VH-VL binders against 4-hydroxy-tetrahydrodipicolinate reductase (dapB). Designs and how they scored, part 1

No score or structure here was measured in a lab: all are predicted.

Target 1, 258 residues: 4-hydroxy-tetrahydrodipicolinate reductase (dapB), of Thermomicrobium roseum (b9ky70)
Amino acid sequence: MLRLALTGVTGRMGRAVLELAASAPDIQLVCGLIRPARDPHEVAAQLPAPLALTSRVAELVQGADVVVDFSHPAVTVAVAEAAAHAGIPLVSGTTGLSEHDQAVILRAAQHVPVVQAANFSLGIALLHWLLPELVARLPTWDVELIERHHRHKRDAPSGTALALARTLLAAREPAPSPLVYGRGPGTAPRQPGEVGIHAVRAGGEVGRHTVLLATDDEAIEVTHWVQSRRAYAQGALEAARRLIGRPPGLYSLQDLVT
Structure headers, positions and changes below count from the first letter of each chain, unless a header shows other numbers; Kabat numbers aren't used for antibody chains.
F, E and O stand for the ipSAE by ESMFold2-Fast, ESMFold2 and OpenDDE, each averaged over both directions (binder to target, target to binder). V2 = 0.75 x the mean of E and O + 0.25 x the DockQ between their complexes.
[cut] marks letters that were taken out.
The coordinates of atoms that the task and the answers printed are left out; those that the model quotes come from them. Centres of patches stay.

## First folded at step 1 (VH-VL)

Design ax1 (framework fv_alextatug)
Fold by ESMFold2-Fast, scan of step 1:
Structure ax1 (fold): chain C 258 residues (1-258), chain A 128 residues (1-128), chain B 110 residues (1-110)
Amino acid sequence: as target 1 above (258 residues)
Amino acid sequence: EVQLVESGGALVKPGGSLRLSCAASGFTFSNAWMSWVRQAPGKGLEWVGRIKSKTDGGTTDYAAPVKGRFTISRDDSKSTLYLQMNSLKTEDTAVYYCTTDLEYSSGWYEDYYYMDVWGKGTTVTVSS
Amino acid sequence: QSVLTQPPSASGTPGQRVTISCSGSSSNIGSNYVSWYQQLPGTAPKLLIYSNNQRPSGVPDRFSGSKSGTSASLAISGLRSEDEADYYCAAWDDSLSGYVFGGGTKLTVL
């Protein structure tokens, strides 16, 4: 049984992880981290499953085999240091880390296995491996990336789309204009090797990314579709399972699925 | 189009009461965390309080100056946010803004939220 | 008095880069994400930056945010006359169990 400690218990990802972990027969939730100013009783009443709570990072990791972290940079740094000292693997989805914060995570990775990802979709991680193989074998094919998200998404293109575009560009020959953001009046005709990237914002869609590989005579579409944010929480728990027993190092989610 | 429209602002005497409303449209109101922010004439922004979605516990938090006097509530069936203001003081004079942290626009973060959509504001004047 | 400290004013000329600072403590900026809001004269505030450094759709890339320790900064490059506005930083404060704003910085484009 994997003993799991969790940060970010009141956030959207933390709640999803807590719900899935509580239902998993191979996982025992041992502790959740809350801020010192919070009332543990009030927080516990809001959680989807029972969980012992602490405001002390050292106590968070004491009884755990792995810590899963969906918080913010200051907490992530403290958790990484504590996990390293305790010999506990770290799975972190925290974004917005500074260069200094990343240095702390890298030092922790010298002592324990750490996985960091901005997106815990196992499917997206697999596409980062698969897409270079497809492009390398079909080097003359046109490539376009289309992503779709709900009407309320603030950024465009999505971070996931930008990362996939970089993966695609790295796998093909250089072009004078490697990324084309949308196409409209005044856009130059397609150049060999360029990758178009298009953002659609409509309805309540959680996330969809399509890579189109095409010639005049045939096409392949590779589409990843998220139907529920539970997919990300599931990916984080699977990362935690696969991280156990690995040597110290900083792992990508791709490293865990390939 | 995501819109927030505040109403209910008026001239009120000290010690009086007033209820502000915020009508929301263009998004799934029941999923959103909602806040009230005020701005006194010629001054900066001051957070008043917030209410979480019912699925996230429906809890409220208030800034110290209004705690015990103001109550935030919501009616998801009407997509409307309320601010009940009691025991009004002259220092409560301000433009009151309704804001939302859309659930779909936030990320991984514990207790993270931001004020991504703002209404035009409604003016409350507390004066004798 | 605001909980987060900003300079009351800043100025620049068209094309210049200007930086607005925001200082807090471990209970707010040191532990939580920073957002920035732009308030044009006579209008409601609007979101400019969220999650320390992210831009919503429609905000030009000449606006950028950063955070280090208990301080945050908003940088505006290629300054334009329409950038003349009040700018506010904000973050959740764990000790107050509430959201706190900076006092605001009035940016004048000369």
Scores: ipSAE 0.013, ipTM 0.538, lowest interface PAE 7.8, mean pLDDT 86

Design ax10 (framework fv_alextatug)
Fold by ESMFold2-Fast, scan of step 1:
Structure ax10 (fold): chain C 258 residues (1-258), chain A 125 residues (1-125), chain B 110 residues (1-110)
Amino acid sequence: as target 1 above (258 residues)
Amino acid sequence: EVQLVESGGALVKPGGSLRLSCAASGFTFSKAWMSWVRQAPGKGLEWVGRIKSDTDGGTTDYAAPVKGRFTISRDDSKSTLYLQMNSLKTEDTAVYYCTTDRGYSGYDWEYMDVWGKGTTVTVSS
Amino acid sequence: QSVLTQPPSASGTPGQRVTISCSGSSSNIGSNYVSWYQQLPGTAPKLLIYSNNQRPSGVPDRFSGSKSGTSASLAISGLRSEDEADYYCAAWDESLSGLVFGGGTKLTVL
């Protein structure tokens, strides 16, 4: 059984990870991290499964085979250092990390395998590997990226769409204006090597990304869509499983699916 | 077990000063973020300000209406939170509640999970 | 005057489902977690919901929270007479560097 320690046990992603881990036959939850001011009894009563709780990072990593971290930058830094000293892998999805915070994570990766990602979708990670192969083999095909999210999403295009666009552009010959945001009146005709990005905001769509590759005579569409936030929690647990036994290093989620 | 008990509420004249205290018990006060929230008679809740734990920087934040007039401080050796109120105005009349604030460094949520019973401050005459 | 907007009143009959909305902006609800508080007449507020949709121990399942974009909702199913109270939403506001409350909703059980 994989012995898993978890931070952020009362946060959104931490709770999803805890729920999934508790029902997984190959995973044993051994410890969760809470703030020193929290009452361990009160927190334990609200968890979906029994879990030992601690406010000490050193105690959190003791007896674990892997740490899954969805917390705050200051906690992530402390956890990364503790995991490196304990010799156990780290899976972290904490956002908002500074350059200094990232340097600490890089240092930890010299001693243990670490994956740090803003998005734990295994499907999106796989597309970062697959899409370059497609465009490299079909270099004259037109490429467009269409993403769809709920009506309340403020940023456009999505971070995921921008990352996929960069991956697609890296597989092509450089172009003067490689990325085109939407097309409207006065937009110049398509240039070779450019990638259009189109953002749709409607309804309750969690997230959908489509890459269209096309000629005059045929087309291929590759679509990824997210139906539930559980997909990210499942991805984090799968990353933890795949990180075990790997040599020290900073791994991308893509590295774990190839 | 976990309790917050406010004291120091009184009737004061406009322009006066008053210091409120909040005695905490049943948890590790030195690690907790603490807030003051007030409620004027017949009105809704209004956040006054907060103070972070020393390990999280010990900094304070204040709502615009009280900034420059009110000061929040803590004495971890006594497990006590304070609110020093200066240049009091009639609009400061309210029940003042002491609360535990989990804050940003408390794993991506902010909320007030423990509240005291409140202490009444009346600024009039 | 409230930064977060709630309806001033809501009503229902025993057994019904009632929802209370809370509308904000990108600097508060759009960027941070939402909490909800219940205040019975003459008492201190009590935490009902934290982290958008989580219940502390002791809060019945019939209370639930949700958040979408810059808005949040509190739902009360199986309404009971003892649910008559004022309900407040709250979220940290990045532009104000402070916590903001909604104006409050007075729930009447008819």
Scores: ipSAE 0.000, ipTM 0.419, lowest interface PAE 11.7, mean pLDDT 85

Design ax11 (framework fv_alextatug)
Fold by ESMFold2-Fast, scan of step 1:
Parts: sequence; structure tokens; C-alpha cells
Structure ax11 (fold): chain C 258 residues (1-258), chain A 128 residues (1-128), chain B 110 residues (1-110)
Amino acid sequence: as target 1 above (258 residues)
Amino acid sequence: EVQLVESGGALVKPGGSLRLSCAASGFTFSNAWMSWVRQAPGKGLEWVGRIKSKTEGGTTDYAAPVKGRFTISRDDSKSTLYLQMNSLKTEDTAVYYCTTSFEGSSWYPDYYYYMDVWGKGTTVTVSS
Amino acid sequence: QSVLTQPPSASGTPGQRVTISCSGSSSNIGENYVSWYQQLPGTAPKLLIYDNNQRPSGVPDRFSGSKSGTSASLAISGLRSEDEADYYCAAWDSSLSGYVFGGGTKLTVL
């Protein structure tokens, strides 16, 4: 049994992790972290499965084999320090870390294996490996990236789309090709090596990313579609399983799927 | 475009009751966390309370000054948020704003909570 | 009265950089993300910064936020007359189980 501690238990990702872990025969949830102001009994009553709760990071890591973290920078730093001290692997999805915060994570990674990712989709992680292979073998094909998200998404293009674009550009030429953000009045005709990136905001779409590789005569589309936030929670749990027994180091999700 | 339109503001006597409404459009209301924020004449912003989406528990939280007197509710079929105000006091005089806090299907622990989109407000005056 | 402390006023001239401070405690700014709101004269507030330093669509990169310990700051570079407004910081307060605002800073562009 993999004994798992979790931060962010009241958040959407935390609840998805709790639901998936509760139904997984190889995982035992041992402890969840809550803010000091919350009543543990009130929070526990709202969770999909019984779970011991604490507001103390040291208690969180006690008796755990791995920590899964979906919180904020101050909590992530404290958890990383505690995990390193206890010899416990860390899976973290926290974003917005300062340089100082990241230095603490790097120090923790010297003592325990750490996975840090902004997106825990296993499929997206695999695309970061696959897409360079495709464009390296088809260097003259046109490349476009299209992403779709719900109407309320504030950033455009998505962070995932920008990361995929960087991967595509790095694989295509010795010097990076220019990115074109959308096409409309004022956009020049396609230039050799150019990668277009397009954002669509409509409905309740969780996330969809399409890479189009094309010539005049044929095309390949590679599409990743997230139908449920469960996909990210499943990725985080799989990362936790795969970190067990690995040497200390900072791992990407890609390192765990390839 | 996301729009929030508050209504129901009126002049009421101390001890009275009033219900405010906020009509939402341009987004999937049922997925949104909704909040009320008020501003007394010439004063700063004061948070009143919030209601989470049904998928995030549908629970409510209130600021201490209004706890027990105000009730926040929602009707997802009408894309409408409500603020039921009872036992009104003169210090409840303010412009009341309806706000959103949930980014569609994104996750929001309490520490990520903020006011995303604001309506134009509706005025409540509590006076004799 | 406000839980978070801001200076009541700030001023600058066009093109200048102005910084507005916001001070709190461990239960609010110290452990929760900070947001900033702009209220132009006679209008409703508008989200300017969220998650300490993120900008919504349509907010120019002249506006930036930062947080250190229990304090946060909003910086406005290349100040313009249209930036004249009231600015509010805000964060969740874990001890109060509620969202708290600063008292607001009236920015005057001279």
C-alpha cells in the first residue's frame, strides 16, 4: 500500500485526488493538510472518504510514503523541507513560486525525488516527447497549434499551448522560428518555419490542444482532449507511484512517462 | 461577454428586510462561485459573503457584521444570485456589488479566492 | 475599518513609477494570494491583479504586483492620467474565514 499525504484537500484537484485514491486498491490516504483556521471535523464531514486532517506540515508527512501537493508557494516550501527531512518523495502542482521558493525545492530534490509540474496530464507529457520526433522527421511540413478552453479562461494562449509551442520551435530549426499569435488583419503571409498559435474561448471546455502538421497534399492532426479534471489527478497519482524508489532529483512528468 | 446586473436596492427603515438579485449572463453560472461586496458612501470595499458552486459543495460564508442577518442563495436555472437582508441597520447603507470568483471549470482553494468580474452595483439606504 | 493597511493616498506625474503598499498578517497575506482592484471615479471596481502578480486579459503590463512575507505592493510604471483611481488590495483571511480588503489608496496623477 502506498501511503499518501495530500495538501489542498478542499480544492478541486485535492477532491479529485481524494476520490481517485479512495477507490485505488494500492493507495492508502493517511493525512490531509488544512489551514489553521478551518475546523477539522467540519472539513472531514465534506470529504468523499475518511481522512485524518492536520494544520501542521510536520504531522502531514509523518507515516506517509509520498506527498501530493496542490497548494500555494508558502505551503509548498514548508512541505518540501519536511518531505526532504523525512525522506519522502514530493509531487507538486503548485505554481507562482519565487526564485527563493524554487531554490528550496531544488535543495529538497537533492535529498528526495521531486516531481514539479504545472500540468499533470500524462498525455501532454507524452506529447512533449512525441512532437519533436514528428517535426524532426517532417521538417518542411507546416505547423500550427490550436487550443480550446472554456469561456472564462483569462490567459491566452494557455500555458500548456505556450509550452508545446516552445517544444515545437526547439525541434524545428537551429534558430527558433517565429510564433504568430492568431491570424487577422496585419498578419503577414506564412513564412518558412513559422508556427501559428490560436486560442479559442467558448463553452465549458476543460482543455483541448491540437497540433496540425500539413503540406498541400496531406495532414496529420495530433489532439489531446481533457474531458475531466480527473485526468490531472490521475497523472498526479501515477507520478506518485512512479517516484517511489527513484534517486533524489528534480523530475519532470515527461521523465516519468518515457 | 460576462455581465452581472444587480437590482432590488431601495430605501428601507431600520429593522426592515430587502432582497437583492443579480442576473448573470455570458458564462456558465452553475459553475461559478458568486459573492457580494458592499461599499458605504465615501468608504472602502467590504466583503459581505460568498456562495460556492454546487460541484464545490454549494456552501456559504459570511463576514462577521452580517452573519445571522443576511442569507446568500442562488437559482442556477435562472442564472440569478440573491442576497436576503434581514434586521437591517443604518450601517448596512451601501452600494452592493455582485461578483464572480470561479474560472469556469478551474479549481479554487480558499487561498486562490478573488473577485473576477463585478456588476455595476445597486444602492441600499437604511434610514428613517 | 480595514484589516489590511494601505496608505490613504499616493501621487505621481505622467511617466513616473508609483508603488502602493499593502500590509497584513500571517493569517491573510502571509499564507494567501493577494489581489488588487482598480476603481475609477464613479464606476464599479475592476480586477487588476490576481494571485499576487498575474494580470487578467486587457490589463497593461505597466501594472505589476509582488508579495513578500505579510506585505504586498502594486507598481504602476509609465503613469498615465487614466490611472487616477482608488486601488484596493485584498486577500482571504484564514482566522476570519472571510475575504478582507485594504482601506484603499487614492492615486492622483498630477
Scores: ipSAE 0.000, ipTM 0.448, lowest interface PAE 13.4, mean pLDDT 87

Design ax2 (framework fv_alextatug)
Fold by ESMFold2-Fast, scan of step 1:
Structure ax2 (fold): chain C 258 residues (1-258), chain A 125 residues (1-125), chain B 110 residues (1-110)
Amino acid sequence: as target 1 above (258 residues)
Amino acid sequence: EVQLVESGGALVKPGGSLRLSCAASGFTFSDAWMSWVRQAPGKGLEWVGRIKSKTDGGTTDYAAPVKGRFTISRDDSKSTLYLQMNSLKTEDTAVYYCTTEGDYYDSSGYPFDVWGKGTTVTVSS
Amino acid sequence: QSVLTQPPSASGTPGQRVTISCSGSSSNIGNNYVSWYQQLPGTAPKLLIYDNNQRPSGVPDRFSGSKSGTSASLAISGLRSEDEADYYCAAWDDSLSAVVFGGGTKLTVL
């Protein structure tokens, strides 16, 4: 059994990880981290599964094989130092790290394997690896990116779509072409090398990203479809499983799927 | 279009009561954590309190100056947030803003990402 | 009055870079995310920065945030007249179990 310690147990991602881990036959939840000001009994009562709780980072990592972290930069830094000292891998989804915070994470990665990601979709990570190869091998094909999310999504295009667009443009030779945000009446005809980005907002769609590569005679569509936000929590758990036994280093999610 | 529209602001005497409402549209209200933030004339922002989604326990938190006097509640069927204000003091005079907290799967924090235009509460004798 | 300390004013000329500081303690900025808000006169606040250094879609990269220890900073490069506004930092405070705001900084673009 993989003994898992978890931070951020009362946050959205932490709760999703806790729920999935509790039902996974290969995972044993050993400890969760809470703020010193919180009553462990009150927190435990609101969790989806039983979990020993502590406010001490050293106690959190004791007896664990891996730490999954969805907390705050100060906590992430303390957890990274403790994980490095204890010799256990760290999976962290904490955002907002300063350059100083990141330097601490890099030092921890000299001693234990660490994976950091803002988005734990393994499928999206795989596309960041796969799409450059497709575009490089088909350099004259037209490229468009279409993303689709629920009617209430506030940003457009999605952060994931923008990241994929950067990956696609970086793979084009010679120089990247400008991005085209949507097409409407009076839009100029497609220019060689341009990449269109299109945002669709409808219904309850969690998230869908399609890369279309096309000529006059044939096309390839590569689509990633998120059906449930549980996919991100599943990705974090799978990252934890895949990180075990790896040599020290700072890994991307892409490194874990290739 | 995401919108928050506050209403219910009025002139009230000290010791009085008032209920504010915030009508939400353009997003899934039932999933959102909602907060009230106020701003006294010519002063800075002050957090009043919040209510979590029912999925996250529906619990409330309050700033010390309003604890025991103010109550935050929500009606997900009407996409409406409420602030019940009791034992009003002159110091409660402010514009009251309704705010929602961001999408947690794209953010590790809970920033106030959407704000209403505010409703004015004046407490004077 | 405010739990987080900001300078009451800041100023710059068009094209200049200005920074606004926000100082707190270990129970707020030290242990929690910092967000920044812009308030134009007579309007509601708008989210500028969240999670210390992240920008919402639609906020130009001229705006950036940073945090070190118990202090945070908002940097605005390439100042424009439309940046003239009040700026507030905010963070959760563990000891108060409440969100705390800075006192606000009035930015004047000369």
Scores: ipSAE 0.012, ipTM 0.566, lowest interface PAE 8.4, mean pLDDT 86

Design ax3 (framework fv_alextatug)
Fold by ESMFold2-Fast, scan of step 1:
Structure ax3 (fold): chain C 258 residues (1-258), chain A 127 residues (1-127), chain B 110 residues (1-110)
Amino acid sequence: as target 1 above (258 residues)
Amino acid sequence: EVQLVESGGALVKPGGSLRLSCAASGFTFSNAWMSWVRQAPGKGLEWVGRIKSETDGGTTDYAAPVKGRFTISRDDSKSTLYLQMNSLKTEDTAVYYCTTGYDFWSGYYEAYYMDVWGKGTTVTVSS
Amino acid sequence: QSVLTQPPSASGTPGQRVTISCSGSSSNIGSNTVSWYQQLPGTAPKLLIYSNNQRPSGVPDRFSGSKSGTSASLAISGLRSEDEADYYCAAWDDSLSGPVFGGGTKLTVL
């Protein structure tokens, strides 16, 4: 069994990872990290399965084959150092890392394999590889990106949509290709090479990203749908599985699916 | 479109009990994290507590001054949040606000904000 | 008493840039994100900034947030009379296991 240590057990992603790991036959959760201010008994009572809890990072990593981290930059830095010292891979979804924090992650990657990503969707990671291939082979086709999320999502366009747009723009020729945010009465007619990006906010949709490639005669749509937060947790667990036995280095999630 | 409407505020004697309600509309209540925040007359904001969505464990957290006396609960079938207040003290006198803390994907330790606020309901504790 | 420290008052004239500070410690602002709330006289608070520097829909870009170390700032450029309000910062506090608010800053537009 793959022995997994988990940070952020009280957070949304940590709980999703815990739920999936509890039913995964190849994974054993061995220890979870909690903040020093939390009551371990209160946290343990709320978990879907028995799990040893600690507020000490050194204790977190000692019995594990890999650590999965969904915490805060200060915790991530300590976890990265501990993982490197213990010789175990690190999967981290922590965002908002400072330049100093990133330097710690890079030092850890010199000793152990590390994945650091803002989004653990395997499907989105694969699209970052696939979309440049499609655009490079179909350089004259029109490109539009449409994303849909629930009515309460504050960011528009989504971070995922902006990242996909950057990937599409980097592959698009001739450069620089303009990015058009929505279309309305003031928008000029489509210009050669432009990429449109459109945000829809309605209902309770978790997330949907569509890339449309089209001519007058035919079209291809590539759509990724997230129906459950479990998709991201599953991606993190899969990243943990795929990091085992890899040489030290900083890996993107794309590196693990291609 | 998103609206929160608090109700139940009243004049209560010290040691008494009161239940506040917050009716939510315009969003999928069952997926939302909900909080109570209060404001004493002429004073600043003070967090009371929160309840997570059932999908995220349905757990509650409370500020130290109210822990053991106040209980937060929710009824997703009615899109309603509740605050049960027991053993009320004069220092509990405040306008009580219902808020959403809707964060679908964050795994961060204590990444938190109050997204949407209701208009408040007034609780006065005096003899 | 307030865990986060804000100046009790601030003032400016229309068109001016005003900055409101919020100071904390390693257990709150130093480790967690900061949000800001605007409370117009006689109304409920409104989310103005979340995650240090992000604006919700409907908040104009003349409002901006920043965070450095254990301190955060709210900046209001192009000050208008309708900005006269109380402003509160907030952050999760690891030692208290809950969010904490600043004492509030009463902004007067002269």
Scores: ipSAE 0.000, ipTM 0.430, lowest interface PAE 13.4, mean pLDDT 85

Design ax4 (framework fv_alextatug)
Fold by ESMFold2-Fast, scan of step 1:
Structure ax4 (fold): chain C 258 residues (1-258), chain A 126 residues (1-126), chain B 110 residues (1-110)
Amino acid sequence: as target 1 above (258 residues)
Amino acid sequence: EVQLVESGGALVKPGGSLRLSCAASGFTFTNAWMSWVRQAPGKGLEWVGRIKSKTDGGTTDYAAPVKGRFTISRDDSKSTLYLQMNSLKTEDTAVYYCTTVPYGDYEGYYYYMDVWGKGTTVTVSS
Amino acid sequence: QSVLTQPPSASGTPGQRVTISCSGSSSNIGSNYVSWYQQLPGTAPKLLIYRNNQRPSGVPDRFSGSKSGTSASLAISGLRSEDEADYYCAAWDDSLSGWVFGGGTKLTVL
């Protein structure tokens, strides 16, 4: 059994990880981290599955084989230090990390394997590997990226779309290509090497990303879509499984699926 | 065996410049983040700024009162930290200490200051 | 002006317990670990407590630290004459991107 410690147990991602881990036959949840100001009994009553809780980072990592972290930058820093000291791999999805916080994580990676990602979709990670191969082999084909999300998503384009666009542009080297945000009245005709990004906001779509590669005579579409936010939690757990036994280092999620 | 020795303190006039040095020994200076902390006569400790190791980006951070006037640098080949002070004011009068965490304790750079030098005195007066 | 607030003085007699407080905000003590430093007259500061309540090697167990919310406390039990010194708390401040110190507490042992 993989003994798993978890931070961010009251957050959306932490709860999803806890639900999936509790039902996974190969995973044993050993401890969850809460802030010292929180009442452990009150928090335990809110959780979807039983879990021992602590406010001490040293106690969190004791008896664990891996730590999965979806918390706050200050907590992530403390957890990374404790994991490195204890010799335990770290999977972290905490966002908003400063340069300061990133330095601590990088130091922890000198002692233990660490994966840090803003998006734990295994499918998106695989596309970051696959799309460069397609574009590099078809360098004259037109490239467009279309993403769709629910009506309430505030950022446009999505972070995932921007990351995929950077991956596509890098694969078109040696010269960078311009990025075009939508096409409206008066927009110039397509220029060689440009990559268009189109954002759609409607309904309850969790997330959909399509990369179109095309010529006058044929086209290829590569589409990834998320049906449930559970996919991200599943990706984090799979990252934890795959990180065990790896040498110290900072791993991308792509490194774990290829 | 771990030692930090500050030097370069002097009497300078307002508006003048001065460069302080901190010689490090007994640990791997190249990997250490280095900080400057000062203490005005009869007053408390005040953080001045820090410089990260080259491996961690080599960037600097400064406290608001010195931002734009002081520059922190390092010479890893000499195991020496520097503080270049420009446009000195009377309120810069203080004992200046260099500090570090000499052993690779990840939380050290964010949570405490382990080793301190004995300090060097800067007096800014007409 | 110091960012963290400490009482300017504290006193006790040998064998007593004294407590020194340190008050901050959510951006410093509320979010980050607290460390404490002892400064004997005419000397450089020395690390006394780190990570809220941990002691470096060589610091006796009669020194202890604690933290609750945006405040921290240093307790010295079995007070001795050699404990007469200035004590400073410190924490990283997220808003300032820098270290902040308390104003210091002068401990007198009578």
Scores: ipSAE 0.000, ipTM 0.397, lowest interface PAE 16.2, mean pLDDT 85

Design ax5 (framework fv_alextatug)
Fold by ESMFold2-Fast, scan of step 1:
Structure ax5 (fold): chain C 258 residues (1-258), chain A 124 residues (1-124), chain B 110 residues (1-110)
Amino acid sequence: as target 1 above (258 residues)
Amino acid sequence: EVQLVESGGALVKPGGSLRLSCAASGFTFSNAWMSWVRQAPGKGLEWVGRIRSKTDGGTTDYAAPVKGRFTISRDDSKSTLYLQMNSLKTEDTAVYYCTTDEWLGELSYYMDVWGKGTTVTVSS
Amino acid sequence: QSVLTQPPSASGTPGQRVTISCSGSSSNIGDNYVSWYQQLPGTAPKLLIYYNNQRPSGVPDRFSGSKSGTSASLAISGLRSEDEADYYCATWDDSLSGYVFGGGTKLTVL
């Protein structure tokens, strides 16, 4: 069994990871991190599965084969240091890291394998590998990127769509194609080589990203569809599984799926 | 519910001694790092010192003004924190608060829960 | 004197945004995370912000923190009369091997 320690147990991602890990036959949840002045019984009552809780980072990592972290930069850097000292791989999805925080994580990666990612969708990671292959072989095809999310999503386009667009543009060298954000009354007709990015906000859609490659005679549509936020938690757990036994280094999620 | 209750505050003459207690409940006290913070009448907050959990070494750190005169200790069986104050000076007159601390490496330290305080007056 | 420098007072009217600054050095704010504490008249201090910008349960989102270099700030939007209090920044100081507080800022809601 893979012994897993978890931070951010009361956050959205932490709870999703906890729920999935508790039902996974190959994973043993050994410990979760809470603040020292939290009542463990009150925290445990709100968790989706039973979990031993500690406020000590050293205790968190001591009995674990891997630590999964969805917390705050301050917690992430402390956990990275402790994981490096204990020889334990780190999977971290913490966002908002400063340059100083990233330097601590990079130092930890010299001693243990680390994956640090803003998005743990395995499918999106695989598309970052697949899409350059398609575009490099079909350099004259029209390219459009369409993303769809729930009515409450405030950023547009999504961070995932922007990252995919950068991947597509990098593959169309030597000169990257211009990006077109939406099409409306003021938008010129399609120009050769442009890449459109379109954002849709409606209903309860978790997330959908479509890359359309087309000519007058045929088209290829590659769609990644997130039906449940469990997909991100599954990706984090799979990253933890794949990180075991790897040499020290900072891995992207793409590195783990290729 | 996490709760800290200080006691032992009194009027003491300069050069005297006094022991403060802080009773903790609602969390795993033995895992917690604890601090004392004081506030002189009409003045700001001043950190006095801290004690680590026994599993993290049980070591203590003190602010310069109290080093050598004050001693912080804990009794995990009673979930109680202590501050032994010796060679008291008029400058030690303050409300003394106990706190439960978070420390997650050298970059991350703050006081999470505070007690309501106990008043120490050192007067000649 | 306090190791961290805050203005001794600040004021605002209901509904306005007020910011309180906190200045330090590389051995404290520069290398460490900043917390903020609120002390209502006659009461014990309460944790308001930790890890530069995080709020504990029960602290409304109109309170926010930030840090840049050796300085930190607390912002209070939608100011209310119940926000009238003393506010303290605090962080660990590497050179002193101890926790240090700012001098405090008395916020008056006019």
Scores: ipSAE 0.006, ipTM 0.523, lowest interface PAE 9.6, mean pLDDT 87

